# Designs tried in a protein design chat: VH-VL binders against UPF0179 protein Maeo_1037. Part 9

Target 1, 145 residues: UPF0179 protein Maeo_1037, of Methanococcus aeolicus (a6uvu3)
Amino acid sequence: MDKRITLIGSKIAKTGNEFIYCGVLEECSECRFKKICHDGLIVGKRYRIVSVRSAKHPCIAYGDGVKVIEVEPSNNFTILIESKKALEGLTLSHSDIQCNNILCKYYNLCHSEGMPEKYKIMELHEKIKCPKGNSLIKATVSTIN
Below, E stands for the ipSAE of ESMFold2; O stands for the ipSAE of OpenDDE; V2 stands for 0.75 times the mean of E and O plus 0.25 times the DockQ between their complexes.

## First folded at step 1 (VH-VL)

Design z11 (framework fv_fezakinumab)
Fold by ESMFold2-Fast, scan of step 1:
Structure z11 (fold): chain C 145 residues (1-145), chain A 121 residues (1-121), chain B 111 residues (1-111)
Amino acid sequence: as target 1 above (145 residues)
Amino acid sequence: QVQLVQSGAEVKKPGASVKVSCKASGYTFTGYWMHWVRQAPGQGLEWVGWINPNSGETFYAQKFRGRVTMTRDTSISTAYMELSRLRSDDTAVYYCARDFSPEYFGELDYWGRGTLVTVSS
Amino acid sequence: QAVLTQPPSVSGAPGQRVTISCTGSSSNIGAGYEVHWYQQLPGTAPKLLIYDNTNRPSGVPDRFSGSKSGTSASLAITGLQAEDEADYYCQSYDESLSAYVFGGGTQLTVL
């Protein structure tokens, strides 16, 4: 099996959430959980959380602690795309949305880290009202093998 | 059958060092963390630290930093705990114990029988 | 002086129920860290009795159960038997100490 155990910040430790592994933080070099947090994960790869354990554990990098999660590699992820480009089954080249509003609750969906050069739209969800006037829609997309 | 076999009892003078061994068998040694826990005569359990046998990485309780060193030899599936600058209050039974699941850190499911270390002048 | 507080002793008669408490604080049990319980028979190494608050290892009878609420946890033993006479320890993790911590231990006497 290709499921891995790791730790992630308690606030984002929810089944179904996805993240891109960014490597070991400097603060974690002396962390008791270094092996579990980082062992076996590939920098730049996307993972999906398939289960979350109830307890919190300490981590220097996360003030609210971390939770043990089980992850598997994911080729699918959720992003916001321009409505004019939103058609299920369409393969798109990634184009960065021009926006510097880091405090927007949708910022991470608009600026998903580690986006591949091309992705396929698998499913369209709800439209998002953008504070900057962009016409956006939430979509599940898949990386192309 | 999972077994943790520890070295025999030691008698030391204050200021000496002691090195206790814990030989694992019946499972993949590098797949599970190993903890060391001590118990002074008639007293409770006290955590000393852990070692990751795969990486060799260690973490020690604040009280023992600078005096304890944990190592392992993967070729013989053996973990070691060395405690230096011994004091009389280090007299205790020292246990090695396997951390059962990385998912639930600190689940000590198999314990060695303990090594009595007596420190007296 | 133990970080987790347990009563030093509890007693019961065969067939009765006893509960052993384990009281922590906001830096350990109250912060959401799991509680594990160990049984130590005289002259032996501790044995894992309960892990992750409520789970029993294979071979531990169902008359042993654990629970956790707020900053405290408890171990319940029903249908007491003479062979349950032992010391019982709770264990958790304390983020302010960056250490695993044990309770002071509870000696169970079966009368």
Scores: ipSAE 0.000, ipTM 0.516, lowest interface PAE 17.8, mean pLDDT 80

Design z12 (framework fv_fezakinumab; at its last look DockQ between E and O 0.53; V2 from the best seeds 0.00; counts 0 for: pae E 7.2 > 2, grease 19.5 > 18.9)
Fold by ESMFold2, look of step 2:
Structure z12 (fold): chain C 145 residues (1-145), chain A 124 residues (1-124), chain B 111 residues (1-111)
Amino acid sequence: as target 1 above (145 residues)
Amino acid sequence: QVQLVQSGAEVKKPGASVKVSCKASGYTFTEYYMHWVRQAPGQGLEWVGWINPDSGYTFYAQKFRGRVTMTRDTSISTAYMELSRLRSDDTAVYYCAREWGTYYYDSSGAFDIWGRGTLVTVSS
Amino acid sequence: QAVLTQPPSVSGAPGQRVTISCTGSSSNIGAGYDVHWYQQLPGTAPKLLIYGNYNRPSGVPDRFSGSKSGTSASLAITGLQAEDEADYYCQSYDSSLEGYVFGGGTQLTVL
């Protein structure tokens, strides 16, 4: 997808980190890098940092400076899906796994927040042992529009 | 051709003010920060401050706060620096300099285009 | 005193290598801010020579190079030529002064 160059606070500028772009901060309106910081990013969209340049740059909004990063949209999630529905390349309608066990070690994979209505299976991984007996497989999925 | 054309030399008495102009051509004036840098005779370079020509927002070196005012007129692509309450140690060549490439982060804080300088002499 | 410390002068024979040091502190170079270098020929405005620690603008020969480590930076000139006689300034940002700072300058003499 569409790669962009932007800047982010130096303490959080690490390859692999993800963030949700929330728009222009009030403090950023007078930043010398306003255009490069914000042009081309979509409010509410998740991005993954794919590279970080080491030099700091002064910025009004970030007292410890900012670093230049390259980002791409983060469309891929790791989730658990029912094994009987799982085929690589298949597009599925999202259906919640009905489980209230918040202490389960797989809880976050069963209840991935922000999942779209439909997703495409990109890669299947190992099956897991669900404490409730559900037949689940770990999958990397991609959001679709 | 990108260039910065500065106003001519000034001779002032202590306590007076001076206003130096810097006209930009060959590029979009509002896309690049403009800095002012001075050089006293036989001395090194000293940063005075910057102006964002798009918004008019300014930021001055601590040494000059309260005595310097930077402005611009976007209709004629011209930046101005005014220094008040002049002292003999304000005698210097005053340069305007463009901060390079708002889209070239590696050049942030680098000054790629300089005016020829304006000599300001403060003498009684 | 300049915030960034440079030797007042350096010299070298034609064809040789010289280096010019630029020593800062934890509030500027040591904090991770870029170092830029300028060449100033007599009677002229400074000219950008190196930006972003080690990048050359187009038109600057590859015998000029920059480096940065810890709280210091260095400009290296190889294949020294008579036309390289000039004053050289390093520049960075200082967080405690909240502004850009220059070294005191180094006069290079080609022998």
Scores: ipSAE 0.020, ipTM 0.615, lowest interface PAE 7.2, mean pLDDT 83
Fold by OpenDDE, look of step 2:
Structure z12 (fold): chain C 145 residues (1-145), chain A 124 residues (1-124), chain B 111 residues (1-111)
Amino acid sequence: as target 1 above (145 residues)
Amino acid sequence: QVQLVQSGAEVKKPGASVKVSCKASGYTFTEYYMHWVRQAPGQGLEWVGWINPDSGYTFYAQKFRGRVTMTRDTSISTAYMELSRLRSDDTAVYYCAREWGTYYYDSSGAFDIWGRGTLVTVSS
Amino acid sequence: QAVLTQPPSVSGAPGQRVTISCTGSSSNIGAGYDVHWYQQLPGTAPKLLIYGNYNRPSGVPDRFSGSKSGTSASLAITGLQAEDEADYYCQSYDSSLEGYVFGGGTQLTVL
């Protein structure tokens, strides 16, 4: 709904891609693009790229430069939840899966960044085989407004 | 009406300094980067540098670093360019130009408003 | 000397189509930086003619058009008129120089 304009690395500037905004870097302090890059975004929030402009601009953080993009807050997330909590239509408070294996291919799904405090389970997907034996299921969840 | 009004022509000796002013009106002065571009007689356009009128941060072309100083007075919406250690090849018309300051579209970096220019003549 | 290369002069008769090329490199036009065009009438300051490769500011006739491909850009003028006689400059940004760059300028003569 609320579209914002920002800049992002050219290589990842693709419609449909998502990213978590992590805030202003020290090296950005004197960048002429600081305003357009940072003013419209909220730290820790996930955004989806809805359009990409063709023009490229220099950036010290991105060696290949950055492109202008239009973004909107992501309202839908794909995450792993405990199977016992998996019910379509159910509202849950978010909590990360307790696991410290950062090398696990499911780590980001178990520890998704930019998640709202509460979400509604919209769709259940397949169960995953957790290397630690946790009973987890893939789910699409939506922000509760 | 958006416009940039520059100071009058200057005649200087080699080694001297010159300070050209550019007063902006018709828009919010601090929201647009101000550029300086010069043009020697019968020659092309040469970019000198820019200033962010809001912060005062400047960025100069390599050629002019150490000799050029850009400043601004936000209270009167005026930008200044000072060039020191003048040489004969500094003789040129100096333009201030506003940069279209939004990069929301594929149209960033254009200078949409220009002053009428200030002739600076450096001669012995 | 100019980072962007333009032909020094072009000419055409009224009503004809003329094109002005602007050749850059991988560090400017080829890097994806926008190309802008300026018209400079004799004794006047430059005027923005095309911005963002192909956009016309208000008041600029649709006879003027811009294009960009690879490391080059082009300004096309159709239905050439006497009033189009001027110098034309392309402008972009160069990452290697960390600065704005202009073409050498092209003098357009209407015959």
Scores: ipSAE 0.018, ipTM 0.638, lowest interface PAE 6.0, mean pLDDT 89
Fold by ESMFold2-Fast, scan of step 1:
Structure z12 (fold): chain C 145 residues (1-145), chain A 124 residues (1-124), chain B 111 residues (1-111)
Amino acid sequence: as target 1 above (145 residues)
Amino acid sequence: QVQLVQSGAEVKKPGASVKVSCKASGYTFTEYYMHWVRQAPGQGLEWVGWINPDSGYTFYAQKFRGRVTMTRDTSISTAYMELSRLRSDDTAVYYCAREWGTYYYDSSGAFDIWGRGTLVTVSS
Amino acid sequence: QAVLTQPPSVSGAPGQRVTISCTGSSSNIGAGYDVHWYQQLPGTAPKLLIYGNYNRPSGVPDRFSGSKSGTSASLAITGLQAEDEADYYCQSYDSSLEGYVFGGGTQLTVL
């Protein structure tokens, strides 16, 4: 239903592989596929590759090229949560962090689209440097088994 | 409607520099990469490099690095290619060409619109 | 020398089929990079004939088709006509050179 077409590094462009969309990489500002590669994808959301097209295309961000893939959302998401609420195995109710800085590189991870009312923290990652001074940590969360 | 108009023929001595212009019209100049391709008399096509007209970022073929500079002026939708320290084997028709595949991966690397070419002759 | 290898010339009679080959290597066509084809009439700029291995731009007759297999690609012209007399170039991307590469060109003569 939620299938989308994007581009990914050719070495990981395999049916069944999953990845977490991390937003625009620094090198992607010079990528000719920036719109098709990134538009329509939600930062912090996990996607599963459901098909891979055979053609390879040049890309500055990926030295051995990229391939066109068809993806659909996976049940796991990467989000930013307050460190005080961050405990592996904990089930949380989704609540957006109050911040209106839409140009912040972390904005989509703080204001993740498509989040269910409840999710379970599966894995904690690194803390991030918040421009507003909030204590935030990256987490992989799941909405289904 | 969509067209690339190039500057006129040039005759240069070895060691000189040449700057070729390519004026775009009929489309949004900043949305498509611009490539430069040359063709020596009676020979084949050779890729020189590209410029992203939006950012100004450039990438050059290895053989031309250190001698070629690509720039653009977005206010007049014009791309430029300057080649320095000219040699007699730089004698060629230099084309600017638009890369079609900026938003469409299937046409990535395909050059759909070409200028008519600028003949650069390097002779003593 | 060109990175992609094409025959220097091919010829055919009106109505016949000709095929122009484009041979690459593991760093370009063999790596999966698309092949594009250009037609260059005498004294003119090249014109895009085939893109993405198989696709025709609007206005290109059905008589022109592209194919790709392994490290090689081919341009087929069926129902050959006098106006098809031109030079034909293949183009791809080479990961080792980090750049776009052309074939040496093939001159098509219609007998």
Scores: ipSAE 0.074, ipTM 0.642, lowest interface PAE 5.6, mean pLDDT 83
ESMFold2 (binder alone), look of step 2: mean pLDDT 94; pTM 0.960

Design z2 (framework fv_fezakinumab)
Fold by ESMFold2-Fast, scan of step 1:
Structure z2 (fold): chain C 145 residues (1-145), chain A 120 residues (1-120), chain B 111 residues (1-111)
Amino acid sequence: as target 1 above (145 residues)
Amino acid sequence: QVQLVQSGAEVKKPGASVKVSCKASGYTFTGYWMHWVRQAPGQGLEWVGWINPNSGETFYAQKFRGRVTMTRDTSISTAYMELSRLRSDDTAVYYCAREGDYWDSAFDIWGRGTLVTVSS
Amino acid sequence: QAVLTQPPSVSGAPGQRVTISCTGSSSNIGAGYEVHWYQQLPGTAPKLLIYDNTNRPSGVPDRFSGSKSGTSASLAITGLQAEDEADYYCQSYDESLSAYVFGGGTQLTVL
């Protein structure tokens, strides 16, 4: 298991969450960790968070600040989908939820980057109370590198 | 089970120093940042600073720089806040508080507070 | 003065709804930093009531709810009960000060 360290927005810094690695956060001028040792991390590749440090660091690139995380490569990821379309094993076409609330704690789960045109629902989790009134459920979906 | 236990009340004269302790139990002490917050009698909450118990790194609010020192002892899971050159307006209850985890950065666990009275 | 502005006091009768405001600026709430709320009963330490604008810790009744819009946040308490008499504080982070900041506190009286 190849464990690497990086920084991510604190709202999504939760064990089990996934993201596309975009490189070192140079915009975080207030962040104490301007340089993180991340040998072996590939820009554009998806990683899964396996541990999260509790400390939060200010960062202008992320309104809620950032946390130090430990990651490993992954081909699956977590998103929010409309409850009406949520059935394990179903293949869905990528479709963005109409929402401009960038400060919502669920924003990155609703607007995941690197989604393929089609993905398969692998597992359904909890239903989410959406500030905009959408009926949403958290799902683990399959996508390939 | 998860708790922060603080040292007892202190009475000091102006110009003295006070050192308050905060003993953590029920969780991994080095995994969470520790904050110090004070509250003067009948007044609101005022943030003093934080310490990272893992590294020993600290950061203090501008108002307290030069007078406050935060330390920790990982062998006994205890954080300390020392405030020097005390003035009567430093009279307050001093709290230690843990910065929470997961989807929040709120202070989720608080000590019961240590009353520091500064009087001549 | 406190960096975040709260009304000094608010009152309501049992069963009523009350709202406590927390007004910030572009360097804190307006910059996207989350708002947390604490309840402080007389003689006790503050207790986390709401985190990340809208979420309740385990054990906090659903009568308490939080919201955030622009540079401000609000705490709403419905079905007021006598045991809700307490001081309430909002908290966020201010990037210009590089500091965690609190509101001045609001004393809730259940009449």
Scores: ipSAE 0.000, ipTM 0.499, lowest interface PAE 18.0, mean pLDDT 79

Design z3 (framework fv_fezakinumab)
Fold by ESMFold2-Fast, scan of step 1:
Structure z3 (fold): chain C 145 residues (1-145), chain A 122 residues (1-122), chain B 111 residues (1-111)
Amino acid sequence: as target 1 above (145 residues)
Amino acid sequence: QVQLVQSGAEVKKPGASVKVSCKASGYTFTEYYMHWVRQAPGQGLEWVGWINPDSGYTFYAQKFRGRVTMTRDTSISTAYMELSRLRSDDTAVYYCARDLEYDFWSGYFDYWGRGTLVTVSS
Amino acid sequence: QAVLTQPPSVSGAPGQRVTISCTGSSSNIGAGYDVHWYQQLPGTAPKLLIYGNYNRPSGVPDRFSGSKSGTSASLAITGLQAEDEADYYCQSYDSSLEGYVFGGGTQLTVL
């Protein structure tokens, strides 16, 4: 698969750990590592850490600093789906949420890149407040190759 | 005691592929990244990419993406660089080099192979 | 052209001091990435001369020293000797290119 290099908090930088990429934070706009940390990662997608380098680097988002890691995509994404369709184990067809508010902190989870046409709901998380009034819930979904 | 021994010179026609090897000894092969750097005759050094011998993960300079493939065989402590669709401007000495520092911020090449001359001519 | 700028040549007499500059930009040396230096004798592979801006590997004489300021770095060679005649390359990392970058090289001639 498409392996990538990025940076993550030192305390969670362990081979075998997984994380969900949540998009660019406001604090990252001035970070010199922004391009290597964020470019090429898909919002809402789960990544697995394959390798960790030992050195720590300063980071505005992580008080204990960050380490260089190599990641590969897992077959899971974190996305927002309509609450009425949210049932663990259900297979759904991808449908876009109609919204052009790019300043919304949930915009990237609503408009996740790399979504397959169909996915299976693996786990449901918290409901979110949508500024446009949509009833949405965070979900971990499994992608089928 | 650290040694990087590279394969011998190659002469190729345009459009062909070449695969260069780099056999490491004197250290734990999987603990250090391996880089590939080339140098055209009379020209400077140009970074091609690296491989992590432990994970097999590779990262290539933008210029070479789609044409270069780096692999390794941990059983014989050997790294490989294959460059496809060769052009005359790929004529260069290709070096493997070890990355001693453990982060890209301070990454440098402490031991270099002797180089493999790849000549691309009709 | 190379990403880091070095003068193409520098010359000196035995015993003199020479300085080789390496000029970068805000995406590499100016971003704080370390600068390393390599010596390449004719017909040989490059050899690490200075790493981490200032450090000498075992076996490199203290006549060789590195410095870094702003977007630039320099290699200083004091007490110049005939065997110092070689090409010298600086190297850093560039965040915009996401890769390692070299200077164009400087040929040192000992007159």
Scores: ipSAE 0.012, ipTM 0.587, lowest interface PAE 8.8, mean pLDDT 81

Design z4 (framework fv_fezakinumab)
Fold by ESMFold2-Fast, scan of step 1:
Structure z4 (fold): chain C 145 residues (1-145), chain A 120 residues (1-120), chain B 111 residues (1-111)
Amino acid sequence: as target 1 above (145 residues)
Amino acid sequence: QVQLVQSGAEVKKPGASVKVSCKASGYTFTDYYMHWVRQAPGQGLEWVGWINPYSGDTFYAQKFRGRVTMTRDTSISTAYMELSRLRSDDTAVYYCAREYDILTGYFDYWGRGTLVTVSS
Amino acid sequence: QAVLTQPPSVSGAPGQRVTISCTGSSSNIGAGYDVHWYQQLPGTAPKLLIYGDSNRPSGVPDRFSGSKSGTSASLAITGLQAEDEADYYCQSYDDSLSGYVFGGGTQLTVL
């Protein structure tokens, strides 16, 4: 396992968290960390944080600063799925949840970018309280079937 | 075998300029930031600034802005610090120091120092 | 003026334990920036002693240890020896200055 080092916002720099790399921002043009922060990452690819370093560094894009993290490409990620389909070990085809509430706290987990065509349910977590009344459960899924 | 070799001692008059060199060996010169830190006789360490040898980008402590210039020559793996309009209180040992990586922020190798004496 | 505060001197007898404090603020140590320690023997350049709050480089004996809590850090030296007589400096980063900052230094005398 090759550890890749980058920087991410301090508030989300937690071991186990995942993110989709979105590319270089205009604000990064004058940043001393630009090469290290962005080099070797693939736009649109999902990464999992495997370790976090304690020091914070200033960042124009993140008001609370950034921390050094070590990442690996993620084959597992967290999504919300319908409870009736939520069985550990089950392989599902991705289907979008019918919901247009962009202000919902869970919107991004219901409408995850970069979802593979098929995924396997690895672990079930807590049920969430959907504002629209859908019966949803948080799950860790794998893209490696 | 990382080594930072600095130029010899200098004696200057007030108002003059001094240029100190730091020749790096034993590693890829452009992969690590180079810092300059000074120490007046009997006093503590004071950070002056850094240079990124890859890009040539620099950043200086506010106290030295307008008087300090840092440069490098990648063909000979050498960093330079030039301090102008010297005053007696610029008398100090000037160290170059390598930053292990800019994410950790510590200095793992130091030059032996260059004594700059400013007197009339 | 030093940004990080250290006692100007500390003393101990051989075999004793001494601690050297390094006090910062919310823009440096309190902001979560790592603290590093350097040892400077008389007439020599500083040498890295502790990095990343508590890690020792190869060749630094176990009797040197570092810790950090809140806005302060400490260097502990156990089993004090005559060759430990030196100046000790803490160093961190300050985000309000966008620069590297040192403590004022502590002179350790072994009596």
Scores: ipSAE 0.012, ipTM 0.560, lowest interface PAE 9.0, mean pLDDT 84

Design z5 (framework fv_fezakinumab)
Fold by ESMFold2-Fast, scan of step 1:
Structure z5 (fold): chain C 145 residues (1-145), chain A 122 residues (1-122), chain B 111 residues (1-111)
Amino acid sequence: as target 1 above (145 residues)
Amino acid sequence: QVQLVQSGAEVKKPGASVKVSCKASGYTFTGYWMHWVRQAPGQGLEWVGWINPNSGETFYAQKFRGRVTMTRDTSISTAYMELSRLRSDDTAVYYCARDSYEWLPYYGMDVWGRGTLVTVSS
Amino acid sequence: QAVLTQPPSVSGAPGQRVTISCTGSSSNIGAGYEVHWYQQLPGTAPKLLIYDNTNRPSGVPDRFSGSKSGTSASLAITGLQAEDEADYYCQSYDESLSAYVFGGGTQLTVL
């Protein structure tokens, strides 16, 4: 797949490491690197670091600075799903949670723009109670052909 | 080889506009930010702004906002800087310069055009 | 006026070492932004001499070196040659201005 550049915390900027892209932080609104850090990345998608540039740059979100990295997508996403549907190994069809609160900090994980029609739950993480009272759980899911 | 070729010298009256061109060759034009930097006679370098040739996104130094417009034409690998409402103190050599890092701005400028002299006189 | 402070001139004899300082503040060099150096020979466009504090582009001799400490940076030229007679500019980024900033320039005279 096509490689993308972004910036990530210096401590985790190592070839072979993976991370889940979590979207734009509020602190990024005034950042000169905002577009380069964030454009073309899909919220909840897992990326693998394929190269790291040596220079370290200041960042409000990372107290020890950030480095430029090249990434490629992995086959895994992190999303929020209803807790009642969450069972490791289960294959689910993608369905949007009915919510129009676009200012919610969880909105992008509930409405991931790159989700395939079907996915398999690989791992379950922490439970989240959303502002509207829905019982959600964070899950790592794998794309299905 | 990597080159930036700029348009020829211009003489303008106060209040007029000038548009300077910068044609890139020898590299992927859309892969590098393009800067504009000026130098008044006998003075130092002053940054005007940058354009991302891929997206067309621009960012200008506060001093020039409202008077400068940067554009590009990807079909001919050419960047443009237009400066309006010219004053005599806009008399300077205007350089285009490529940012040294592919895909990322705010680094050193590794390739420079030869400059375009813009003279503003009454 | 220039945001980064350089001495207006320095001079040296052939074979000597000269150092050109570049003094910034907490919003630029002191905030961790890299310093780049340019050489401008009479009648020519600037040429990148040092990038990211210490690195030389291909073709720049190792007698040119850069360093950075705190809010300041320095360009050192050893084995001074007549061909080094030029204006030298430092450059960084200033987060309070959201702008690239240059020093006022230093004219090097080889005596």
Scores: ipSAE 0.006, ipTM 0.556, lowest interface PAE 10.1, mean pLDDT 83

